VHH binders against o75319. Designs and how they scored, part 198

Target 1, 181 residues: o75319
Amino acid sequence: GNHIPERWKDYLPVGQRMPGTRFIAFKVPLQKSFEKKLAPEECFSPLDLFNKIREQNEELGLIIDLTYTQRYYKPEDLPETVPYLKIFTVGHQVPDDETIFKFKHAVNGFLKENKDNDKLIGVHCTHGLNRTGYLICRYLIDVEGVRPDDAIELFNRCRGHCLERQNYIEDLQNGPIRKNW

## First folded at step 15 (VHH)

Design V101 (framework vhh_4orz_3)
Fold by ESMFold2-Fast, scan of step 15:
Parts: sequence; structure tokens; C-alpha cells
Structure V101 (fold): chain B 181 residues (1-181), chain A 120 residues (1-120)
Amino acid sequence: as target 1 above (181 residues)
Amino acid sequence: EVQLVESGGGLVQAGGSLRLFCAASGFTFSSYDMAWLRQAPGKRREWVALITSGGETDYADSVKDRFTISRDNAKNTVSLQMNSLKPEDTAIYFCARESWDGGEYYFDYWGQGTQVTVSS
């Protein structure tokens, strides 16, 4: 592609593991074709993602890609050992109940299959912030019973950036619990 | 009104070929990147192929060397030639338009899909 997502360079590539959970959030990795528009220190390829996770002494067991495109990288750019799940989500709008349900089912299935290890669920959208933060927090609130403000604070701290979309924050704080476990 | 209408799906034997068409209307077709995605029964949608406004192509590994995406700007059509079809290619195939909104790439319009069934 010829366009780097707006403000993509402004965000940390990878956050920290969210303590007490299996979640780690990051911004979208960019395949080799984008590197001509990036300085070496700005590059964040799929390989760079796995190197940064390993530097934290963590291991990915699943990637959930929330972008509404396949342009930035291909599943084939990821190690064969790591499952990849695509959930197409449109930005700006709070994810619909079907999307929330798909996310919850993927997380629950991963946790059931990985109870004997400590592998992480990596979640990203374009910036790894709004759609990513919403769905992770929605899971923590609805499934794990975490208080909304606590879930948001935990995500913000571990991602290194605060959720920016007020409608997402409002839905998390005051919206209904989605009972599709 | 933007519209994308797929056609050309059907039932074919393993090893056979099909050609899918997507008729586009309501926008300047030559200015947009176009893609094909598919969804197998009970599975999630997966990307198959992309063609840019400049004619550059890209393919998922699962279809590489078997499928060819092409476009005809005079007819506002994007096509997918599918050769050496396998039972695992059975899916509903969707035509999609891809846009850059100034911030990110995203699929902004989709067709309703066309069914492809490959018998063993």
C-alpha cells in the first residue's frame, strides 16, 4: 500500500500484558511494502511484533485482527504456530452485539483450549486503541465482572494510551451488559 | 447509489473452473481498489484477492497460482478467474470496494455474494 494510517506513528507498537488477564494490545503491524515510507526505528512488521512480545517474556497464542481491511499485512506473514482470527469491525461506531458475541466466543474458546499454558491473546485494530480497548473492556465487564472504570483504567495503563472515543467510553460505563457469553 | 452485484457462481466438480463477475455502479470505478472475499458455511469471511486502481494484484496463499483477479474499467467490472477448484473453495464469494478515508483503509461497500460449490 501507499498510505500509512493517520497517527499510526504516534502510538506505541505494543502495550504490556494486562495483569490478571490473557490480553495484550498492539497497533496494526505493517508488511514490507509499507517500509519505504518508514524510518528504520518506525518499522513495526509482523516479525517486529513477535520480537517485542518475546522481549517482554510473553508468548502469543492467538491474534484477533479487528481492522476492516486485509491490506496492512496477511495472515501468511504470521508464524504458523499462532492462530489468526479476523473480525471485520467498522471504526467510529460502538461494535454491534454480533461482533461482541464473536469476540467473546473466540476469547472463551482460546482460554478453554489453553488452560495448561500462559499464552496471550493479542488484539489489534488500526491503532490498537478504540475498537481494541472497547472489546477487551467489554469482555472484562460482561464476562469477568470487572467494574467498568477499573477495566478502562487497566487497559489505558497497559496499552500506554487512553481510549479516545467518548461514545465507546460511555457505552462501557453506562451501557447494558451483553449476555452472549 | 453505490452498488456491487456478483454473478457467475454455481456448482462445479473438483479440478474445474469458474469465472466470477462483479458489476459496479454509482461511482467512478476506475479510481477504486477492488477485492474478493469469501465465507464458507459456518466460518468467518476471509480475503481472497485484491486489484488496485493501477492494476496491481495480490492474493491469499490458499488461492495463489489458481485464481486470477482482473478488471475492465470500460465495463465497470472486476472478475475472479478460479482454476483447479477444490472442495475447500466452497463458499459465498463477495465483491468489495476498498477506500482510504484519510486515516485508514477499509472496505466501505460489499455485494450480496454469489455461491460457489465444489463437489469432490
Scores: ipSAE 0.411, ipTM 0.751, lowest interface PAE 2.4, mean pLDDT 91

Design V102 (framework vhh_4orz_3)
Fold by ESMFold2-Fast, scan of step 15:
Structure V102 (fold): chain B 181 residues (1-181), chain A 120 residues (1-120)
Amino acid sequence: as target 1 above (181 residues)
Amino acid sequence: EVQLVESGGGLVQAGGSLRLFCAASGFTFSSYDMAWLRQAPGKRREWVALITSGGETDYADSVKDRFTISRDNAKNTVSLQMNSLKPEDTAIYFCARESWDYSEYYFDYWGQGTQVTVSS
């Protein structure tokens, strides 16, 4: 179907690698069928994603898709060599413990399998901001022991946009650490 | 204020058909993308079909070529025609309105759902 996501054009397509981590965040790529609704400079297809990552002298080793839809692009639009993981995550609500657990285990598994390279974990929701920023920051706080405000600042700086949802920010700053075993 | 009310669910044998309806009220229906989601017992909710305000449609791979979503803006109704039903289609089906008021894209209102049971 072909509705451009609300405010999608307002966001930078791809952030920068978060220094000291393997994370890079971006907004959802839109398959070719959406391009008739976009000016050439607004296009951000799966191909455009990989070109922009390459322009930063980086390489993707995993994509984690947090959108609650499959309408924007399909896994087959991605190179066969890059693993794709879908975690259906409802927006607005702080992700539940099961979702947090799945995200952490996917990240930990990737890092264990990729000790000998510098490939990145690409994470996106629709805007690559709230769900994306929450789960990345939650991982850094809970697993890496990063201070909440430092994790949020690092994400905001590298994404080029600040986390917008106050409930997500509040949970990161003051909520419990999720130690899912 | 915003209300979504589903109907049309029921029991049907594999290979059969059902048509679901959603009556919307309390907002400018024609301006919103509408969707159907479903939740099977013990599983998470999954998106099934979307129809944009402009009438464009999209479907999850699991239901593609079997389900058809449509809307009637004059009656504030969105419907889902389900053909070639399979036991794995058994779920509570929810009508949902896609949010346009937030920077983060998501569904901001759901109905109470209608049960669809497909027997083998």
Scores: ipSAE 0.013, ipTM 0.274, lowest interface PAE 8.4, mean pLDDT 87

Design V103 (framework vhh_4orz_3)
Fold by ESMFold2-Fast, scan of step 15:
Order: C-alpha cells, then structure tokens, then sequence
Structure V103 (fold): chain B 181 residues (1-181), chain A 120 residues (1-120)
C-alpha cells in the first residue's frame, strides 16, 4: 500500500535540532514507491532525510520510529551506520508508561554511548508532531527537569509546528512524572 | 459497512496452540494493513502482530517466534497462529484495521474480540 498519510504534505519534513539537547524531529520518510503520488518538491525519502540533516551541519546517530507500521519505509533503506529502533505507538492515544519507559531507556543508552560525539537522536511518527513531541517533551520534563511549558515551546519552535492533540498537551502539563523509568 | 468478526478462541493448556481467524467485510480488504491486539484482565490493550497490504509482518517481542500472522486476500481473512502458548497469553484478542485516511496513524475498526484462556 502506497497511500500517502492524510496531511503528511502539510508538515515541514525536518525540524531543527532542539538546543541544549540531542533531539531532532521529522515526519515519516516515504520510500520510492510513494514518489509516484508526489511532486518532486514534495518527496521526502530516507535519502532526503539524511541530506536535509547534513545541510544543517548535523549527523544522526539513532532513529526512533514511533509509527505503528513499516509500510512507509524499511530499516534497510537507512544507512547501515545509523541504528534504527522501532517503538510501536498508536496515534491519538497518549503513549502508555511502558512505551515511555522504552523511549527513555533508548535515549539514555544513546547518550551514554555517544558522550564523545555530537550525533543526534532523530525521532518521528507519521507527522513528527504529536507522538514525537509528546515523547521528547516527556523525556525533557521527567529526566532533565524542564518545565512542561518550556519543553512544549522548545519542541514547537524547533519542529516548526505546534503540538495539536489536547490530551497530549494536558498530560505533559498536568500529568504525573514517570521518574522510575 | 465495515465488519470484522473474530473466531478460534478457546481454552488451551500451556504449551498448546490455537489459530485465530478474522473475517472482514464492507471494504477492499487487500488494500489495508491488518493487526491483532489483545487485552488481558485489568490491563491496557496491547499490539501483538501486524501484516501489511503487501504481506510484510511484524510482531511484539513477547510473541516473536511463537505467533505468526497471515492473510488470505481471496477470502478476506487475517489469521493468527499461536504456538507455545503461556498463561500470560490469556486475553481477549481483537482484529483491527489500520486507518490510512486520517492525520494520525491508528486503528479505525475493531472486532468484538475472541477470548483465549491458557491454563497452567
């Protein structure tokens, strides 16, 4: 199936690195079979992702894929030098504590292994917005002690789009801290 | 009208096998990714297995190497073969269709579920 996700074209492909962190957010790359449905300027393949990150003078060290499918691109479409981690998350629902734990552990492990470089953790869901923004902000709040509104503002500015799901925003602002993960 | 109907659940001894079936109707089945999810008593619904329209499969770590998802586009069915069943596999198993037409990725239609009980 080559169906383009609804509103996928409405979003900027790749955001900017979030200053003071190792995070960069982007929308899901689409493998070459999807390009038949896209104008050349709308294409955003795995190759395009790496080109855009290089254009920002950044380098990916890990990709965390939060989509609930593998139909958009395959891990083998990525450079062999960049680790790929799949964490299945359902859209519209705030990620559960087990999912939050997996994300935090992956980030912490990457940071320990990459103390001597400046490589980024790339995070995406379908639009690179709600699930992506939630998990990044949840990490900043729970692990780094960032105030919820500051984490959300930082993500929104760097992604170039604001978190849209009110239930995600409400959980970040008023939900419990998941400190034991 | 989209309908998903599960069958094949039941009581089985630990180490045994069951095969679940999902009969789909009311849409172009071959065009959609299909999944199995489960919900144990008192727990959240969790994803188990996915099969894409192209036949690619993926599994949760808890069931990898024990469960196999498959589809038959001629019969509009998706199946889950469950081997080496454990008591912790006890749950209601749901067939679900992935939504392609919405901004966020999620399951837009679910069956009523089929109960699987694994005794120790």
Amino acid sequence: as target 1 above (181 residues)
Amino acid sequence: EVQLVESGGGLVQAGGSLRLFCAASGFTFSSYDMAWLRQAPGKRREWVALITSGGETDYADSVKDRFTISRDNAKNTVSLQMNSLKPEDTAIYFCARESWDYAEYYFDYWGQGTQVTVSS
Scores: ipSAE 0.015, ipTM 0.237, lowest interface PAE 6.9, mean pLDDT 88

Design V104 (framework vhh_4orz_3)
Fold by ESMFold2-Fast, scan of step 15:
Structure V104 (fold): chain B 181 residues (1-181), chain A 120 residues (1-120)
Amino acid sequence: as target 1 above (181 residues)
Amino acid sequence: EVQLVESGGGLVQAGGSLRLFCAASGFTFSSYDMAWLRQAPGKRREWVALITSGGETDYADSVKDRFTISRDNAKNTVSLQMNSLKPEDTAIYFCARESWDYDEYYFDYWGQGTQVTVSS
């Protein structure tokens, strides 16, 4: 059985590009096998994701999938031209230093290879909120030198939903800068 | 204590076959979805196959029509039959349990892995 994640319908499918960055956040796309459990207006497939990004006059150059499953969609459901990176990230817990390092390395690699274009890094977990927001904000704070409150405000505004998990927020505001690359 | 123990890995020639086994203990095996994932040297873990508690199966495109996942609830075992093996199938193969809480699906327990080496 394919269950729809609880509250998945409560979140906007795709946020806006975060100004001054290459990041865009979204909730997990669901493959065709989930569509029988969704009204037409609730559907958000991999195809729907790319259509919504194009509607914003943006283009994806990389997808980073932070879910701890492969059930929701497969890499082969994505266009062959868009690289897909899986970083299995445990929910509820602040991501460990190894996960943070893997995320930073992937972002830095993308930016070095895409200096001559304006393609976006799409990041998602299940709801595109807590793990997604944490890792994007952690990158902005540790690598780009953004103040924690500014990073969180930027993410919340552009995602259209506020980070919900207090342990994630507290780590971003008061936790140490992670220096691993 | 939840445990997943893989076996059946080894060295095989290209075009050959291997059957992997995962012995599960410490939980009601028949109630859980089970998966196989693999990791080649220097690469990230990738998902290979899934079997639900109801017996539904799914496969990565790279292994579809070559690999078959099955389960034996009486023996608490999930198996992966690998046919027409290719050098690119060389990897450590991991058995994983997949859980559903109300929020999402996630892999919550993993085995230690079993090495599969396919020579040209």
Scores: ipSAE 0.487, ipTM 0.797, lowest interface PAE 2.0, mean pLDDT 92

Design V105 (framework vhh_4orz_3)
Fold by ESMFold2-Fast, scan of step 15:
Structure V105 (fold): chain B 181 residues (1-181), chain A 120 residues (1-120)
Amino acid sequence: as target 1 above (181 residues)
Amino acid sequence: EVQLVESGGGLVQAGGSLRLFCAASGFTFSSYDMAWLRQAPGKRREWVALITSGGETDYADSVKDRFTISRDNAKNTVSLQMNSLKPEDTAIYFCARESWDYNEYYFDYWGQGTQVTVSS
């Protein structure tokens, strides 16, 4: 059976583009097999994701999937024109340095190849909050030189939900900068 | 101690078939969902197939209609029958256990992998 993740319904499906960046965060889309367990207004499929991005007058150029599963949806459920990148990350723990490097490399590569367009980097974990917010904020702090509190505030405002896990917040505020990756 | 041990990999010609096995121990096998993932040289790990504790199956589109996942709860084994193999299927194939903690699905244990090489 397919289970709906706990509290998934409590989160806004898609945040807003983070101003001054190419990032947009969202919760995990759920493929058709999950829709039997959802009311029509609760559905958030891969198709719904792209419709909501269009409603904001934005366009996705890359999706980075941080979940540690492939059950929720498959890359084939996405338009073939949008690259999909899987970075397996464990919930509840701060991503390790290798994961942080993979994320930074993917973002930097996208930005270099997409300098001539305004397409967004869509990032999600299960709720689009803790792992998603951590990696986006870590990128802004380490690569863009944003102050930790400013990065966190920007993410919280644009996602519409605040980072919840204290260990993630603590690492962003007081942890080392992972430079020269 | 949870252990997953893969076997059945090898060299095969394009269009050929292989059957992979994963022997599980150290947990109540029948209660867990099981999956196969693969990693080609220089590539990221990708999911291939899933079988639930109830026997429902799901597949990546790239392998659908060519691969079949099955399980034998009496023997604590999950298997992957691979038909019509392509050079693009060349990878190390990993057996994984999938858990649900109410917050999300996640892979929590992996085997060491078994090498599959498909010649052109």
Scores: ipSAE 0.624, ipTM 0.836, lowest interface PAE 1.6, mean pLDDT 92

Design V106 (framework vhh_4orz_3)
Fold by ESMFold2-Fast, scan of step 15:
Structure V106 (fold): chain B 181 residues (1-181), chain A 120 residues (1-120)
Amino acid sequence: as target 1 above (181 residues)
Amino acid sequence: EVQLVESGGGLVQAGGSLRLFCAASGFTFSSYDMAWLRQAPGKRREWVALITSGGETDYADSVKDRFTISRDNAKNTVSLQMNSLKPEDTAIYFCARESWDYPEYYFDYWGQGTQVTVSS
């Protein structure tokens, strides 16, 4: 499809790096075919993403795409130097254990391979909020031992928007820790 | 009341063609992205084609260059032209409306389907 995702224009394109972590969250970039529906100041292409990361004096080392679709942009639209990982997730439902473990495995693998640099893990869904915030916070809680409320607050502050879905927030605060064994 | 009604299915020999139609009612058709999906018995549902409210199209790799999706906003219809049909295309074909609540191929209304059978 070529329609702009609902509410996509309501969100900041890219957040700030989450201090003490390698995470940065953003909304889905839209390939060139979507620009016919956007004013120049509303455009956020894959190229725009990398320019905005560079403006923050940061560098992406991995992109994790959590959208259920491949219509917004293609991996080929990204620089050849940045690995791309697709994890298909459906909106509005809390990601299942398999999805959570895939995300954790990808993050842990990246961190092991990038001990000697400061490159970031970029994570996005459509709006860079609910699925994105859930999986980043779930990682911080389960792997790093961060308190749920602290993880959520850190994500909200750095993304510039608060997690919106109560089922996601409730699972983070009161749900079980997802052990990797 | 949202309604989607498919027609045009049938039996065809491999290499043949069929054109499916979907008649939509009960909503502002021109404002919604529309899709065709298919499901063979005992298999998972597969998305095959999408047409946006603006008329842009997208296709699954399995049907690319063989199928063409189109819409007629004056008649509230979406159509799927299927060429070079293969036995693997045998399935029930569903017309679907993309949800405004979940715009990533999440469909909130489906028709009852039309059977397409491709003989070898």
Scores: ipSAE 0.014, ipTM 0.240, lowest interface PAE 8.1, mean pLDDT 88

Design V107 (framework vhh_4orz_3)
Fold by ESMFold2-Fast, scan of step 15:
Structure V107 (fold): chain B 181 residues (1-181), chain A 120 residues (1-120)
Amino acid sequence: as target 1 above (181 residues)
Amino acid sequence: EVQLVESGGGLVQAGGSLRLFCAASGFTFSSYDMAWLRQAPGKRREWVALITSGGETDYADSVKDRFTISRDNAKNTVSLQMNSLKPEDTAIYFCARESWDYGDYYFDYWGQGTQVTVSS
């Protein structure tokens, strides 16, 4: 049995591009086998993701999947032209340094190889909120020098939902800057 | 204590076959979904196959029609039959348990992996 993640329906499928960055956040797409548990207006498949991003006049150049499962959709459900990166990230806990460094390395590599275009880095966990928002904000703070509260505000505004996990917010505001070594 | 122990890996020529086994202990095996994932040299872990507690199966497109996942609940074993092996199947293969908890699916336990090498 395929279960729909709890509260998944409560969240906007796709946020807006974060101005001044290449990031866009969204909730996990659900492959067609989940559609029998969803009303037509609730469906958000990999195809729906790309249609919604195109409707914003944007184009994905990379998807970073932070879920700790492969249940919800397969990389093969995505266009072959869009790179897919899986970073298995445990929910509820602040991501460890190794996970943070993997994310930063992937983002830096994408930006270096995509200087001649304006393609976006799509980032998602299950709800596209806590793990997703943490890693995006962590990148903005540590690499781009953005003030923590400004990074959080920008993410919240563009995602359309506020970061919920207090431990993630506290680490962003008061935790150490993670340096790539 | 939950334990997952893989076996059956080895060296095989392209076009050959191998069968991997995962021996599970420390939990009610029949109640859990089980998966195989792999990690090729210099690559990230990717999912290969899933078998639910009810016996439903699913596969990555790269292995469809070549690999078959199965389980033996009496022996607490998950197996992966790999046919028509290709050099690109060379990887460390991991057995994993999948849970529904905290309102989400996630892999909560992993084996140490077993090496599969496919020569051309």
Scores: ipSAE 0.527, ipTM 0.796, lowest interface PAE 1.6, mean pLDDT 92

Design V108 (framework vhh_4orz_3)
Fold by ESMFold2-Fast, scan of step 15:
Structure V108 (fold): chain B 181 residues (1-181), chain A 120 residues (1-120)
Amino acid sequence: as target 1 above (181 residues)
Amino acid sequence: EVQLVESGGGLVQAGGSLRLFCAASGFTFSSYDMAWLRQAPGKRREWVALITSGGETDYADSVKDRFTISRDNAKNTVSLQMNSLKPEDTAIYFCARESWDYGQYYFDYWGQGTQVTVSS
């Protein structure tokens, strides 16, 4: 059987767009096969994701999936018009430089191709919090020159939940800037 | 010690077939879900197929109806039968074990991969 991720119900499905950026964070959508284990108000399918984004008067132009599984939903469950990018990231560990650079490359490429619109980059891991928050904040710090504490505060406010993993927070605050040579 | 060792890769012509094998050791194979993923040169890893401990299968749309995943619990082996191969199937194919741990699904062990090259 399919298991609902632990604590998944504790998190807001979708945050708000991070002002001054193209980022929006959310928890992993769960395909219809999981709905037997959820009350109607707890359901958050790929369709529900797009409905909630639309309710904020926003539009997704890219989804970056940071989970280390394909179990929760498939790219085929998303509208064909929205690009899907999988970056397998291990939980609990600070993402390595290769993962950070893949994320930065994807974001930079999207922004270059979407200069004439205001579509969002949707980023999620299982809870849309630690791996998601780390990579978004790392991008803001390294590429946009945002102060670490400001990036973290912005993410926490817009996600509606604070980054929980101390090692991630410490790397953002005190770790080196990752340069792409 | 958990080990996953892939074999069966090689060079084939478009329209041909290959069968990949993954020999598992160091754990109770029959209790775990197993998967195949692939990575083409300069591209990101993508999931290809899954087989649960109960024998249920699932496939990426790009390989559906062409690939078949199977397992032999007596031999601790998961296999991927690849038919109607296309140049786009050229990749290193990885065997992975999927675990439910720390309250979520994730691939916890991977093999080193086996190269599949499909020429047109």
Scores: ipSAE 0.400, ipTM 0.742, lowest interface PAE 2.9, mean pLDDT 92

Design V109 (framework vhh_4orz_3)
Fold by ESMFold2-Fast, scan of step 15:
Structure V109 (fold): chain B 181 residues (1-181), chain A 120 residues (1-120)
Amino acid sequence: as target 1 above (181 residues)
Amino acid sequence: EVQLVESGGGLVQAGGSLRLFCAASGFTFSSYDMAWLRQAPGKRREWVALITSGGETDYADSVKDRFTISRDNAKNTVSLQMNSLKPEDTAIYFCARESWDYGEWYFDYWGQGTQVTVSS
């Protein structure tokens, strides 16, 4: 079956830009084949994502897809002008150092190439919450020197939902800084 | 223990054909969706094709009409027939199992991959 992810409808489609950063978080967009299982007001396609970003007077310059599947939408469903990066990230467990390294390099590369504009890095997993929040907060803590509790609070406020997984929160608060680039 | 073993990779000329195989063991093969993904030098891993437990198929636009995914439940194998190969198809090809668990779709097991090289 082409199942809608569990609890996907419980989350806001897209959060707000995290002030002082280039990050914006959202839940996974669902291609047209999923719309038969959704009411019109529940639909959140790739097109809907870009419309909602535009409504906030923002522009995406990169999408980082952390899901461990390609079932929900294809890169071809996105505008050709917006780079798409897939980082296959296992759910439920804290992302490994290799995944953290890939995420940090992608963010640093984007910021270097986009210093003359204000385009955003859009980050999502299935719900745009746990894997997404972990990697964004990990970047802020390790690279930007933000205090763990401040990073988590900023993400929670801007996403409109609090990080749920205790193992992710515990690692952010008490885990080591990942310095191996 | 779940195991996926790819075979059939090799060197082929542009315009040629190649067939990849994935031998699965350690689980009820007929109950799972199976996929092929690939990773070219200097590029990220990308999805290529999917076959559901019911036999439905889906393909990335870049390989549509050139590649055919199929399965043999009696032999616990999934295969990928690759026709009209292009230099851009050069990559390590991975077999993966996909499951619905914890309320979402994800690839939970991967093979080690098989190298495909297409020369012009």
Scores: ipSAE 0.488, ipTM 0.794, lowest interface PAE 2.3, mean pLDDT 92

Design V11 (framework vhh_4orz_3)
Fold by ESMFold2-Fast, scan of step 15:
Structure V11 (fold): chain B 181 residues (1-181), chain A 120 residues (1-120)
Amino acid sequence: as target 1 above (181 residues)
Amino acid sequence: EVQLVESGGGLVQAGGSLRLFCAASGFTFSGYDMAWLRQAPGKRREWVALITSGGETDYADSVKDRFTISRDNAKNTVSLQMNSLKPEDTAIYFCARESWDYGEYYFDYWGQGTQVTVSS
């Protein structure tokens, strides 16, 4: 058996592009084998993800998968033209400095190589909320100099759901800037 | 307590075969899903194969029809039979345990890996 992640149905599949950035956040897509446990309107496959992005007149240039599993979908379920990056990130804990550095490095590399287009960086964990929101906000704060509360508000508004984990919020607001190596 | 120990890696020529083993200890092996992942030089770790506690299997497209994952619950062992090996299969191969906890799947334990080198 394949289990649907707890509360996965409670979240909007895909947020909106975060204005002034190249980020868009979403919940984990579920491959076809999960669809027997879902109503048609609840389905959110990798194909559904790309259809929803296209409906917003946007294009993905990179997907960053923050889940600590390969169960939900495979890189092969994505178009070959879209790079896929896996950063195994444990839930419930604030991501460590190594994870933050990997995320920043991937984003910086993408932006450098995509300066001549407007393609988006798609970021997801299981719900596309806590780990996803933390790493996007951490990037905006540490690299782009955005004020913590502004980064959090922008993410919450564009994702359509507020960051839920207090330890993540507190680290963003009061924690040190990670000027990673 | 929980330990995963890989073995069976080595040097082989393209077109050859190797069989990897993962010896598990410190938990009720039969109740867990098990996976193989690999990391090639200069690349990120990528998933290769999965076997559930019920014996269902799944594979990355790059190894499908060439690799076979199996388990022996009496011996607490996961195996990966690798056939028709290619230079691109050169990597350190890791055994991992997968749990359902906190409402989601995640890999909670990893072995230290075994080196596979495929020469052309």
Scores: ipSAE 0.681, ipTM 0.856, lowest interface PAE 1.3, mean pLDDT 93

Design V110 (framework vhh_4orz_3)
Fold by ESMFold2-Fast, scan of step 15:
Structure V110 (fold): chain B 181 residues (1-181), chain A 120 residues (1-120)
Amino acid sequence: as target 1 above (181 residues)
Amino acid sequence: EVQLVESGGGLVQAGGSLRLFCAASGFTFSSYDMAWLRQAPGKRREWVALITSGGETDYADSVKDRFTISRDNAKNTVSLQMNSLKPEDTAIYFCARESWDYGEFYFDYWGQGTQVTVSS
């Protein structure tokens, strides 16, 4: 199976670094077997991801994969020098407290180990938008004390696409702070 | 009601073999891709092997050439033959169903897992 995710082509492959943070968001890279269904300009393999990050004069230090599948690419498709973390995250529903805690723990661990460099935490789900944007914004709100609307605006601007799921936006704006830090 | 029930786990010495089974019910088994995933103590859940409805297989690099996934559509079972077991293969092994829905692949049902312990 080489089914391309629905609307995957509609999204920019990779956003820009979110200023004042170590986050960069992108859509799921697709391994070489998917390229027969893509025009050259539509291809976004793991190699393409790292090339696009370098074009921005940035460097990845961690990838957090929020998809609920392993089909699109394998950890072994990534450079051995970049840690890979899988957090299986169900789509459409707001991530549960356990998932939020796992994400916060991974980010905090990375930041502690990478005080002396400027490497980025790359976060993606299928489109790099809803699950990705929710967890990044949740971290900024709960851990860094950013106002919800500011976190959402920063993510939307840097990703180049706005969070689409109203239940995610509603939880970020009006939901409780998760004190599972 | 979809059910996935794993069996075949146990304690085995390094270099030994185990065969895991997953009994599926409540859906048209032959139409779905099936997978095995595992979670070792203190580690994250990781994918191990996949078998498509058409019988194509894929494996994580760490188990390639040691593990073999297979299916029996007449019996609604997916199996994982594990050879040359290593202590690092110690984990709870989960059977999962993969679907294409809402425009993407995802594991939509999981079994509760079966414990595999490999002693050195």
Scores: ipSAE 0.438, ipTM 0.771, lowest interface PAE 2.3, mean pLDDT 92

Design V111 (framework vhh_4orz_3)
Fold by ESMFold2-Fast, scan of step 15:
Order: C-alpha cells, then sequence, then structure tokens
Structure V111 (fold): chain B 181 residues (1-181), chain A 120 residues (1-120)
C-alpha cells in the first residue's frame, strides 16, 4: 500500500509554459499502484502528464525530477524518447549551491542542444511548487537577469499556485546571486 | 550508524491494547517519514501505518480507527497505539525509516521487530 503525498491533491497537475522560457512545472506523477487511493479525476500518471502537455500543444524534451525519492514513479514509466534527470533535493530547505549549479548546467545543456526546436524542460518536485519554483526562478534571476519579483510572479501565474515557503521566497528576493556554473 | 529498536510487544487477549515504541538513533529523525509494518506467520510483510516528518498520518484499512501512530522528535521516538486488538493482528511488528534515496526500496532501515500475540 502506497500512500499519497500530503497535500498532493490540493495542486493542479500541470501548469502552463512560462512565456519567454522553455520551462513548464507540474506536480509529481504517481505510478499505477497509487490509483487505488484516487478517484478517476484525481489520477495523474506519467501517461496523464504527457497527455496534458500535448493538450496544451507543447512537447517535453527533458524532465528534471527534484524529489528525494523514486517511490512515486520510475524512469521506466516515461517514454524512452524523453531524457530524465534526477537531482535530489531535500524538502523544506533552500537547495544548496551544488544543487543549484547542477540544475543550471542541465538547463544550459538542454538549451544548447535544442536550439532548433521548441521542446520544453519539465520540472517537478512533490507538489511542483516550492523546490520547483525556487530552482526555475533562481535560473531566471541568475542566468537570464530577470528581476526576482518578476520571476516569482511569472512562475506563480503559470503554475497556478503561489510559492508557499517564505525561506525560498526570501532567498530569491534578497539572497546572493550564485555566479559559479 | 542508523539504528531502530522496537519495544512494547507481548501477549494480550482479544479486545485489549498494546503500545509499541521505536527508539531511533544515528540520523536526523525529524527529517524522515517513519512507518510500522508487520509480518504474520507464513505471510509477507504488510504496511500498517505511516507518519510523515510533518506529522501527517496514514493507515492500512485493516487497522483504521484502531491504531494510532505518533512521534516525538525531541526523544527520537515513533510509537504505535494499538486498540481493540484481534487475533489476526498477531505478527512481528517492525519500525522502518522511509528512504530519501532513489531506487526500488522505499524503506532503507528496519528494526529487529517486536512480537505481538493476540489470543482469543
Amino acid sequence: as target 1 above (181 residues)
Amino acid sequence: EVQLVESGGGLVQAGGSLRLFCAASGFTFSSYDMAWLRQAPGKRREWVALITSGGETDYADSVKDRFTISRDNAKNTVSLQMNSLKPEDTAIYFCARESWDYGEHYFDYWGQGTQVTVSS
């Protein structure tokens, strides 16, 4: 018996593409073994993720999984044509510099190799909100030179939910820029 | 060194109560989800209850409304209050730490178990 992550049902499965970027955020997909605890309209499997992305006329080129576990789904549950990258991040804590640099490196590598298409970078943690929003906003601020409040507003609007953890928001607004790649 | 040590098991008559304890050491206890699982003779291990690092709880249908899981982060303990015990609750009860690591194993550390026997 697999337990559903706390508050997972409170969040929309998939946000919208963040305009001017290649990012789209979503909550963690749950493999079939979790569906016995979900109503049909609450299910959000890896297959459901790709269907919802297609419904927006978008295409995933990379998934970055920020959860600290693989109990929710396996890389094997994803289409073999979409690269999967695991970056372990602990919940409730602002990601450390090494984690931030791994994220930036992965994003830059994807963008360099996908100059001739419009495929998206899908990013998720458990809820697709705090760790996900932090790393996407951190990238926009540090690499793209976006103002912190603008990055946060863009993420919140496109995700459909506002960043909740004050320590993450505080670091984005007032914390140091991580200059090293 | 991560260690989980269960206690509180014993023999009890149907309808009785027992409280199991798990003493954890060697890791930042407050950061981990903790669980109780059980294994009856001739059966595979069955998940019974979970408590998240944030205090949220979940239970197997077979024990809902009879068992209560709780934790004390100051003492590094997780406990299972078992009420209205039935003969079918007879099993070895294990304390387990939910893994933060990637992979197929969701629980990375287990205790030795404590025997619970419920007579009719």
Scores: ipSAE 0.011, ipTM 0.166, lowest interface PAE 9.5, mean pLDDT 87

